# VHH binders against UPF0598 protein C8orf82 homolog, part 3

Target 1, 218 residues: UPF0598 protein C8orf82 homolog, of Mus musculus (Mouse) (q8ve95)
Amino acid sequence: MWPPSGAVRNLALVLARSQRARTCSGVERVSYTQGQSPEPRTREYFYYVDHQGQLFLDDSKMKNFITCFKDLQFLVTFFSRLRPNHSGRYEASFPFLSLCGRERNFLRCEDRPVVFTHLLASDSESPRLSYCGGGEALAIPFEPARLLPLAANGRLYHPAPERAGGVGLVRSALAFELSACFEYGPSSPTVPSHVHWQGRRIALTMDLAPLLPAAPPP

## First folded at step 4 (VHH)

Design t4 (from t2 with A50L; framework vhh_7ocj_1)
Fold by ESMFold2-Fast, scan of step 4:
Structure t4 (fold): chain B 218 residues (1-218), chain A 120 residues (1-120)
Amino acid sequence: as target 1 above (218 residues)
Amino acid sequence: QVQLVESGGGLVQAGGSLRLSCAASGFTFSSYAMGWYRQAPGKQRELVALIYSGGSTRYGDFVKGRFTISRGNAKNTVYLQMNSLSVEDTAVYYCAKYDEWGYLPSFDYWGQGTQVTVSS
C-alpha cells in the first residue's frame, strides 16, 4: 500500500531530487534534501498541503492541479498516519509527520493539514465530510452544530481527527455551499449563530475556537 | 481599474418600488460575488443582499421577501429590485465586489453609492 506505486513516487522524486529546497515567503529558511538519510534505513521526505487540500512535494517548482498527488491509496495512507511532529527534527517548519515504514514524511500546511473538499451524503447513511482527496476512506461524520465560522479570516472550520489537531479547514467552494444554511442575528452580520440543516435549527457551539489562533479583526 | 457605478436611486413614497443597478468594469464580472449594502444616517453599513458567482443569494432579514438581487453577466451589471419600501429603507445604497474565499465574502471594492429616500 504505502508508499504509492513506484512509478508515481519515482517521477515526483526525480523532479525534486537534484535541487536544494527553497523556502516560500513567510517561512523560516530550512535546508533539506528530498530522500535524505540521516541514519541507516531512514529516508526523509518533505510535503506541503494547500488551502484546497492538494498535497505536493514541498520543493515542487509548480504547485497546481497537474503536479499535486492524486493516488488515492497514497493519500489515504499518508493522511491516516499523520501526527504532530514531536520528532525533534524540523518541528518549527513542518509541524506534522506521517511515518511509513522506513520513511519520515514531514508536512507543512497553508492553513490546516486536514482540508475538507466534499460532503458525502446519501439516503442510506449519515452525511460525512471527505478531506484531502481521500474520498470515502478519508471521511468523518458531518457535525453541523460544530461548524466554526471564523470572522477574523472569513474561513469555515469543522472537527477533524484529533491526531491532526482536531480541527480542519473547509475548502472555499464547500464553505460557500454550506454558508447558505447559516442564520445571522441582527447584531452579528459576520458571525452566524445557527445553521439550518435537514429541517432543524441548530445552534453553533463554537467549541473549536480555542484550537485556532485568534487573529486581529480586519 | 475596478469601477462600480450605482444608479436608480431617488425619492419614492412608502409602499412604492425602485430598481437599483450597478455597472461593473475592470474585472471578470462573472467570477465574483456581488452585493448591496446600505448606510442610513448615524448607522453602520449593513448587508442588504448578496449574489454569488453561481447565482445563489443571501438577504438581510429586514428585507427578506421584499427585495430581490439578480445579475446580468452579459452586461456586467447587478440589480436590486426593492418592493414595499418603508421609511426605514431610507439610506445610501452601495454596490460591492467580493472574493468568495470562505463562508464570508471579503469586501473588495465599494462604489460611489446611490441615495434612496422613502417619504411617509
Scores: ipSAE 0.181, ipTM 0.509, lowest interface PAE 2.3, mean pLDDT 82

Design t5 (from t1 with A50V; framework vhh_7ocj_1)
Fold by ESMFold2-Fast, scan of step 4:
Structure t5 (fold): chain B 218 residues (1-218), chain A 120 residues (1-120)
Amino acid sequence: as target 1 above (218 residues)
Amino acid sequence: QVQLVESGGGLVQAGGSLRLSCAASGFTFSSYAMGWYRQAPGKQRELVAVITSGGSTRYGDFVKGRFTISRGNAKNTVYLQMNSLSVEDTAVYYCAKYDEWGYLPSFDYWGQGTQVTVSS
C-alpha cells in the first residue's frame, strides 16, 4: 500500500499479463492474450474473482491468497467501475467489464462478482458490508431483511450494486457469523424465516431469489 | 442413507452436567459442519452450537460459556458438553448435518433427538 509497493505491483501485473492465453475449464473455451490490443491505444485484460472475493488474473496457474490482488487502490478502482459486459466482446465468458481509461478489464466469477467479506459496524454508524477486499471504499448499507439463504446451494446472498448484478455472495466465514442471528420456524427448522439484528426481529423478504441464475453451469 | 443418532440425554438437577453424543453415518463426516439444536414443547427449534470441519465453533446466546461442542476421536461423532444446566435448558436436543458452507442445517438430515430434563 506504500508508493514503492504500487510501482512494484504494476510491474508484476505487466509481467503476469504477458503470460500465454489459456483455455477456460469446462464447456467454455476462450482464446485471448493478456494485454492484447484490438485497436490502437486499447488494451484488454482478463480477470477472475473467486467465492472468497479474491481477484486474480484469469490465466494465473495458482489462485490462492499469495497470488490474489491485494492493492486497495487497484481493487477499489476495479470494482467501482464494474458493469455488465455489453461490449460485443467475450460477453458469454466474461459477463462483467471494468473500464479504466483505454483499458478494458473483463471479469468472470465463480459465483457473483461482488463477494462480501466483512461487516463494518460501530455504535455511531449504520452497519455496512464490505466486498472484495476494498474496505470502507467498497461498502454498502447492510440490509438484514434482504439476506437470502438459498436452499438450492446452501449459500447466503445480500443486495449489491445494480451495475454489478444487484446481488452479491456473502463469503462462507461471514455467512457463518451472520447465521447465528437466524430464527427458524417450528414447522421448518432448516429454512430461516427471520433474522435477529440489534434487538429487532426482522422477517426475511426473499426478494433477491429471482436475480440468481436458475441452473448451475453444465 | 444419512443417519444421525443422538444419545446421552436424561434427567439432571440444576447446576449439573450432561454430555450428548451424535453418531453419524452415510456421508463424509470430516467434510461437513455439524450442529446441535434444541426444541422445548410449544417453542421454536433454536441453535445450540455448531462446529465446522475446520474446528471453528458458534454458540447460541443462551448457552455461551456453559456448553462446549467438539468432535471426538471416534469415527463420525460430534459431542455437546453441557455444564451449569438450568431448568430453561429442558428440551429435546437434535443433531444436524450442515450444508457445504456450514451455516444452514440440511433439510433431510436431523436425528430423532434426545430428551434433556433439568429439575430445580
Scores: ipSAE 0.005, ipTM 0.331, lowest interface PAE 11.8, mean pLDDT 80

Design t6 (from t1 with S56R; framework vhh_7ocj_1)
Fold by ESMFold2-Fast, scan of step 4:
Structure t6 (fold): chain B 218 residues (1-218), chain A 120 residues (1-120)
Amino acid sequence: as target 1 above (218 residues)
Amino acid sequence: QVQLVESGGGLVQAGGSLRLSCAASGFTFSSYAMGWYRQAPGKQRELVAAITSGGRTRYGDFVKGRFTISRGNAKNTVYLQMNSLSVEDTAVYYCAKYDEWGYLPSFDYWGQGTQVTVSS
């Protein structure tokens, strides 16, 4: 069993006293108790990650900078072990699962479970994008050609680990900075065709589009 | 009905100045980032300047130090002050509303544009 830092653990245990029926975008109500034990030595917790990459206990009433998890070790462990939820439990409401020892950590997300928050670049190193507050420990190579500006929602996406669906959201502040480099073609004046990065004019591949909802499935 | 109406373009001599305005309606203006883009004939549309709801600004490299973006929330208007104009600034200038997060300009909400022509 891996216990998070004392402060994070204590907060999780205090909030785990909640016993609430949940709604998932008004579609389905699910019932759980934070810290429930469906079998000996197993504890289940329920989490939510927002569009800024901030992680919360799912049943937190306030979701802001003050109430989000900030413990680096916990965030690194949580997101490093994240995978699609194929457990047979809560799959419809919590599509991702992170196993931390004997803790099953169910996750739902506002957009994507991976949200890139920082560009890690220096003169001596290839650029990388860091996600969800994990710093250098949660970083992936930056691939400007594979940035996807999605017309359907106006958001910016980038490749992410396959275990988390292969595509991540670029957080608003970072997307705003990166969007300054976009070039729009005459055939599509409202959709960018290229990105200018470090003196290079790079064509956007749009190869991530099939991994994201352009229209609701029938 | 989101509407963006640009004005203030025209013909000006190199070294001159122009002030563009974009009047916005149909949404809560103060809550959204706004931007200016330009497109010259046969060329790509490129970012000139953008401003967040909180007033943080971004500029394209070709205009940094010469142009200033600002907003007047009381008038639902975003402005572009253009100084030290050169022939290379000749283009149609477009106003754009950013999505609700400020990530990208909305693909659905661009203005009709205003022509700026700089003569030598």
Scores: ipSAE 0.028, ipTM 0.496, lowest interface PAE 6.3, mean pLDDT 82

Design t7 (from t1 with S53Y; framework vhh_7ocj_1)
Fold by ESMFold2-Fast, scan of step 4:
Structure t7 (fold): chain B 218 residues (1-218), chain A 120 residues (1-120)
Amino acid sequence: as target 1 above (218 residues)
Amino acid sequence: QVQLVESGGGLVQAGGSLRLSCAASGFTFSSYAMGWYRQAPGKQRELVAAITYGGSTRYGDFVKGRFTISRGNAKNTVYLQMNSLSVEDTAVYYCAKYDEWGYLPSFDYWGQGTQVTVSS
């Protein structure tokens, strides 16, 4: 009828740990402890992905190319299992969740959880975009007609897996390279209308715009 | 303080060539993307060429094959080699520094500009 004394102690420890957690960002406060255990054998970890597609532990004080996760198998597993966070836990601060066995890996992102880093070209296959350091294992078909140049922030977006929100950010260096293919109307020098790709003149659909929050101009 | 100083403009006959230079100071030049923009009277400022810190380049459609952007990190200078000039290239040319790149380069720390005039 009554829970074992060990279960009661574990719940008290989880509550005490939550009270000791610190601010995870400068604009909001959220309380957690890395590796916290809300249930026996369950572990919770908290992550951050930046605009370059680099993954960090959320509470890392330095976030640079040295401190980001680089293990290919870990990145593939993490991002392949990424889903919207509907767990009832930390949803406001960490909108995505990657479940790896009994580990709950909460993710917040600077822009989008999927950040495209490389264009993969092959003589035998249609071009694909690779994201977040996952190489060929985290690659999707390149759809130039569906590139979304967002004038409000100057950033470029592309379709991404629906499980991860359906739209991904194109990393700045890759966006700059792809933008060389853009055609601008004579009256719209900052808003491209077409992309020139593999000898074709392709109209941009702008169909991804509703999936992104509006970014106010400077 | 960031400073960008353009030079190399002038009057040239159609079919001629000019080389523009932009001397930069006050920041770590090799860490930033640089670009050239131009503005003719009554027209909007438009991208001529840009070069990332990694050396990737982008050109405006009207100058592809005629203009070449390059950088000399040791001299903190970005260059624009302009060949086969036409009357339509007449404009004030501006040097720009960028802190971050997307598809639309943001303008940060514009220089004073250098006038290029092409006669028929």
Scores: ipSAE 0.188, ipTM 0.494, lowest interface PAE 2.6, mean pLDDT 82

Design t8 (from t1 with S53W; framework vhh_7ocj_1)
Fold by ESMFold2-Fast, scan of step 4:
Structure t8 (fold): chain B 218 residues (1-218), chain A 120 residues (1-120)
Amino acid sequence: as target 1 above (218 residues)
Amino acid sequence: QVQLVESGGGLVQAGGSLRLSCAASGFTFSSYAMGWYRQAPGKQRELVAAITWGGSTRYGDFVKGRFTISRGNAKNTVYLQMNSLSVEDTAVYYCAKYDEWGYLPSFDYWGQGTQVTVSS
């Protein structure tokens, strides 16, 4: 019942919002126009990445599998060029920036800008984690000892490229798969102490914790 | 207020079967992933099986093909069917409620456990 009326509403609202920004992430209003040109030859666009690693235009009213960006070449280019936003523009609302030629692509995220979606394993190569729909082109070595299960929010994190903050979120479906390998201490800690991977019992380092902002209390 | 009550454990001979039940209360059961963990004396707690709110399942390597996890949302209960039991399956079995994202079980929401003893 909800999808038909939602689809018609979303089409009209997406067209309207392509011209003017509204609220972002429950914070104060931010004003921009998609494709705005503050200087000659410069275009600015505004994006959002969710906890599933799906990329959207920030002003898109519906954010689901149908409306997310799926073009591999675009996703690889976008995320490979992602850096912290130190431009002096929109830093509070869009903490990351991807520079693609003359385009400034501002990004805000639900959790982390890098979201791992798949474990890439082969007989001849060490396993890698792929992020944000980029397949093998957006993959980094899987480091099980550096998995960070964060008790404060119940989420799983893994190292990510330094350019994108050094830590990425493991998507819930992948985190669920990886959690099968966790081992808990006898004192009932709120977080696992070890991971069992490829016949090895590996202690978790917890070294990524300082890279994450404090999780809000429940 | 969240409570998990395990039952169905006991003494069984090798090659036998047991069905464990975990009755849950104090939360919207159908919205959360649930899991079974076990701990033998002197050993760490390990995953036996887990089931998401959507019905997807995950098993520990040593129980694949022998154990089956299922859930009855109408009864707020998660089940573990244990077949072809061996002495190595002897442990206290714990029911666990996962967090809202289904990533990790919360120790604050573990049950009291039910003892499974497999004799040779």
Scores: ipSAE 0.000, ipTM 0.355, lowest interface PAE 12.1, mean pLDDT 81

Design t9 (from t1 with S31Y; framework vhh_7ocj_1)
Fold by ESMFold2-Fast, scan of step 4:
Structure t9 (fold): chain B 218 residues (1-218), chain A 120 residues (1-120)
Amino acid sequence: as target 1 above (218 residues)
Amino acid sequence: QVQLVESGGGLVQAGGSLRLSCAASGFTFSYYAMGWYRQAPGKQRELVAAITSGGSTRYGDFVKGRFTISRGNAKNTVYLQMNSLSVEDTAVYYCAKYDEWGYLPSFDYWGQGTQVTVSS
C-alpha cells in the first residue's frame, strides 16, 4: 500500500522548495535537491571546496573546520575520481564531477578543486604535496621549480592531476611557509624568480600560468 | 590607495638594538598579512619576517632568535624588534603588504624603505 500522506507531502514540499532558484556562496542561482535521482540507481549530490581545501555540502549553512568533511576514505574516493563536468548537467555552476559508485558528486570551488594542505617530507622518499585532507593517498611529487607565484592575485600554485585541471592552489598557511624560500631578481621585480630548496637555487619555470585562465575557478 | 611608511632605521653599533615601525593606510590592516624584507647593496631582496592577520610568524634563518615581528592592529602598524645586531644586518628594510588570499608581497604595496647601518 501507499505510504502515509504526511510523509509523501513532506517529500513533495522538500522537492518543490529545492526547485526554486537559490543563491548560495556559489554566486549563482541554482536549483537542485541533495540526493535527487534523475535515473534509477543514480543519486546526485552537490559540494563546495574552499580555499583551505575543506569540502562541504554546497547547501551547508555553516562552512568552517567543524562542519567540513573529514572522513579520509570518502575524501580519497571523492578527489581521486574528480574530473571536468562534461555531463550536460549543472556545468556552468559546478565545473567538476566525481563519480563515486552510484553517486554523481558535483563540485564547485572557491579557487581550484585541488588545494594543497601539507608538505609530506620523508628521509627515504622525495617530498610530496598532499591535498584536500587526503593525506598520503592524495599526494603528488613536490616540484619546487614549477611553483607558480601569481602576481595578479598574490596566490601560489603547483601542478595537480590533469583530470582536475593540471594546477592546484597552495593553501595559505603552506604558501606562507614556502614563501620564505623565494628570491626576487631584477628580471622579475614584482614576482619571485627563484626558490631556494634543500640547498639548491632553483629557477621558477612559470609554465603553469596559461592553465589558470583556461580552467577558471567558479 | 595603499600607503606604507617605514621608520626607526639609523646607525647602531654591533650588539645594539633597533625597533622599526611601518604605518599602514588605505586598507583594512587587520585582515592582511604583513612582512619585512631587506636588501643590501649587490644582494637580492630577502624575507626578514612576516606575520599573518591571526598573528602567526615566519622568519628568515639568519634573523631567527634575534628579531621579533609584531603588529598593533589598533594603530595600523607592524613592528620589527631587532636585537643583537651585526654588520651583516646592514641593509634597507622594506615593509610589505601581502595580498588577501596569498602570502606573496605585492611590490605595488611596498614602502620606501628605512636604512639600517650597523658599525663594527
Scores: ipSAE 0.023, ipTM 0.449, lowest interface PAE 6.2, mean pLDDT 81

Design u1 (from s61 with D30S D31S; framework vhh_lunsekimig_d3)
Fold by ESMFold2-Fast, scan of step 4:
Structure u1 (fold): chain B 218 residues (1-218), chain A 120 residues (1-120)
Amino acid sequence: as target 1 above (218 residues)
Amino acid sequence: EVQLVESGGGVVQPGGSLRLSCAASGFTFSSYALYWYRQAAGIERELIASISSGGSTNYVDSVKGRFTISRDNSENTMYLQMNSLRAEDTGLYYCATFDYESGYWEYDYWGQGTLVTVSS
């Protein structure tokens, strides 16, 4: 008897979280002060985005729903201006940078800087995925054929703006919904071959795989 | 404030039928997509059916052709018509909706669940 995929998947997630917590990953500790001014009229701030797409001040002691940034205008401005950090400053620890005038907003992320949180589905418009709490203003076309379930970490990925690395994480609750549309072939019961979306049977391209880093070694 | 209340669960023999209802309040029902999830013992929650605000539907293959999701915007109610029930359909059935409005965080709404038992 073949065991239920849901039970096996749940066990894998529990083991992954446990091992992740025990992993001795060298966290690069950099020295900075929030709002530091390396040049006259320039201010530098340091941010962190988690696997749910919630944005925090990097030095926040608590990182939860209560302490994350929720101001729509700020989130839209921040993520719309996000690009790779090629400033020569803090590049190793904060791989992304959002420039707002004379403010340099450095960003590090738990997984990807773009995390899709909502499917904006309407019968009058093509579906779009919204990221990082930015709603309609931070939304891109939903491309079901390009969804990538990554076996190494059990997470789901989707195309994202090139300025932010070209690939984004799909938040777990949304990934769970989207994964229900997957079709598995008899030759690969753990890797889907197609997605069923709005009456269409769509082959998965798997073209995002090269953009994602290999799973860390045990 | 937002509330989803499931009803219609029960014990039924294989091959039988049940109709689940999800009564919603506290939000603009007609503007939201709605979902039925199933939780079997020892298995993570599975999305089985969805219906958009405009009425377009999606199903997992295991229930396709047997289950029909529908909505009545005038009554703020979503339904799941379940036909040709099998033992593997046994589980807690949850009604859910998610806030797809711009700028909202962590606005996932779930009902309390209704139990469906398919037993000989």
Scores: ipSAE 0.000, ipTM 0.118, lowest interface PAE 18.5, mean pLDDT 78

Design u12 (from u2 with S56Y; framework vhh_lunsekimig_d3)
Fold by ESMFold2-Fast, scan of step 4:
Structure u12 (fold): chain B 218 residues (1-218), chain A 120 residues (1-120)
Amino acid sequence: as target 1 above (218 residues)
Amino acid sequence: EVQLVESGGGVVQPGGSLRLSCAASGFTFSSYALYWYRQAAGIERELIASISSGGYTNYVDSVKGRFTISRDNSENTMYLQMNSLRAEDTGLYYCATFDYSSGYWEYDYWGQGTLVTVSS
């Protein structure tokens, strides 16, 4: 039976919550002004994406459903153009950059820059995962065999575009929907071996594990 | 307080049909995925079917094509339509959902179960 109940899972969730809180509150301050112009015709903006895939201006005091960006065209353009930040500017604090016309849009993230929010069912083709509020335009093929449940932090990961780091976080609500199908093997009761998906018993590859650092102990 | 209450179980002959219901309260039903688990005598409880908040469904091989999971967000109720029932489908059927307070998996909620007996 999965999901397994017990002390091990509860402990992992406590550790994950503590690590998340410290990561958010411990972000180092950097000096910038939203819309600054270091060169003629260049504007620089600074953004933050949370564990639910919500995008904010980095300097927004309040970060909640009300203050996050919801404009579909903007979100699609922003995340479609997202690349590792190799600009020589703000690389340590903002590891990703989206170039949108005359704008350099710097991004930092709570976990991953790609956060999957919805499973898009299709009657004519394989299901896809949508990320960061972009709907159909920001969706990639769902690959259940490549789901990576990370026991130490209680989070679920899935492949993402290589340009955006190659691995994305599955938002917690969606993770419950997906991870409830996991099967644990007798030789490894704390690590799932298979996922049951659409009548299929699929072996997990665990090939994303090297792309993620091990969650630190408390 | 989260509550899940199953109903609709009973005794049917092989080839028959049953519709199970799971009435939910104490949470925003439309925002949560819901699950049907089955526990047969002498075996572990297993996931049979699931339905996401967005309506995506999943089934185990043994019930695919025979069972249909659905939800009615206006009534806070999840259903399992079971057709072409077999003796192997006999068991206690539980509905379940999973909650979080901080955005991480935290709590399991289970109904009390409803008994389905398929016998000739």
Scores: ipSAE 0.005, ipTM 0.209, lowest interface PAE 12.1, mean pLDDT 79

Design u16 (from u1 with E101S E106Y; framework vhh_lunsekimig_d3)
Fold by ESMFold2-Fast, scan of step 4:
Structure u16 (fold): chain B 218 residues (1-218), chain A 120 residues (1-120)
Amino acid sequence: as target 1 above (218 residues)
Amino acid sequence: EVQLVESGGGVVQPGGSLRLSCAASGFTFSSYALYWYRQAAGIERELIASISSGGSTNYVDSVKGRFTISRDNSENTMYLQMNSLRAEDTGLYYCATFDYSSGYWYYDYWGQGTLVTVSS
């Protein structure tokens, strides 16, 4: 289950505290303190997920392979309980919330809260995409027809659980692997029309576009 | 144990050039895609260039035409040639690779970073 007092979180908290002590003066507009208790028996923690699907304590000054959460059980529990933040607290800055007992775990993201990191495929099994380091426990059916490549930012998107916004980012390394499967029409060299997958030529639906933020008007 | 070690960072004037190197060990280098990330202010990382195991390259628009990523499989080294450097290119440059061969999780491997400062 969720290891809120486990070694993984304790280590991350120690590292976040160390980085804060090394680099601060404190960020002037910190609206929170990690582990704050706004009411009896309630603890609040603040997290950040990057475009690679790596989860961090939000106030960690150094966000790298060393400081990201890697405990499978923790990641599975965290992302399985992720929902839109409608709590009335920190909604503008942390649009998602993962609740575990007396803990409120607020999340903000660089791009999307769901970031796909692995294509799980075998000869005997329908392909699935795994997200945020959760392996098979955080995997959904791979739907190649619903891949959304965005020319504007060069990023690739795929359906994600509706509770987490319905669209997820495909991590850059995996997106580059999948990009070899795209077919571009002669009239649209920058926007693919089809994906070639397992011997099939599949038309892209582009149905995820409305779920992504619109570009601001010029 | 997988290790990535960057080198080649330094201080240059606008319009100058630098060549970054990433020396890799502990894995079958030729089988992996490799990446250069840039981190400004020590907060977030942006992917700026990639090279696949087959040699295909990709760049973010802001560096396209100025930066060239390459790899030497015989020396287990990846390079980033940076030309026409701008003040906005200042940051920590990290090399990275990702192991997606496991069905349970991916493994991220990152270098220590090398600092590039572009100032007049």
Scores: ipSAE 0.000, ipTM 0.136, lowest interface PAE 15.8, mean pLDDT 78

Design u2 (from u1 with E101S; framework vhh_lunsekimig_d3)
Fold by ESMFold2-Fast, scan of step 4:
Structure u2 (fold): chain B 218 residues (1-218), chain A 120 residues (1-120)
Amino acid sequence: as target 1 above (218 residues)
Amino acid sequence: EVQLVESGGGVVQPGGSLRLSCAASGFTFSSYALYWYRQAAGIERELIASISSGGSTNYVDSVKGRFTISRDNSENTMYLQMNSLRAEDTGLYYCATFDYSSGYWEYDYWGQGTLVTVSS
């Protein structure tokens, strides 16, 4: 039988390197078992958050509005405890981690781990942006001057908690509402200079740009 | 309570046209922005068009000039007129509206989806 076992080993290494090369613009996939116990009384779970802020089990076959997590208490607990993954485990594939007692909840994301889903408006208080379906418990002050439209992907960004990277994605529906307020200068059709918010003309700071990855080469 | 019902999907040849409708009930239609999302095979659901309560429209670049979103507040219906259809436009089309004042997922309202297939 050709090829011999040595050639088969070399082919396996080539395939592994090809997979890594193909995922250089994304996160490398690894093997795990949901609920695995690497040590007594420790459980590990793996999650995915999409560009709309919907949370899924990473290995869910279908990811749509019906199958996403909607339990408020769970979402609040999960995202409140979210931190960068410095555990030494699955760091390349799951860059964030939420610790719930003896459960390690690993998270990968389509764009950012924080995705703003709703504008919370109150006649008596300043507006806030809520993220990932967590309502008032996962809300931060809305800062229109710090909105960052990114030309490279057509997406809108806003400040987020530092523990989750300091910048969050604004989901598409909310981004369309907010982007309608942008003013473009005559010298730049793709980069706005100001945002019009509640009768005010506010200069954009663009201070979030360094926190976002540069576009990869084609 | 809130319900969105879509219609108008079907099979068309490249270059053809379709008009989708989204009939709404259970909320003050004229006060809400409305959205069309598309779910293509192997791709996550993406926003393709929106219309504000005041009638302002936005489109993703791939459909600008080909698709037109409109609303009829007297009929509680939103439309998507799709012209010059391409194979890449194939997918499930969803209408949606969101209550941004709530901050909860239960306030996101979606239609059932209608299938558009562009093939020769």
Scores: ipSAE 0.017, ipTM 0.449, lowest interface PAE 6.6, mean pLDDT 81

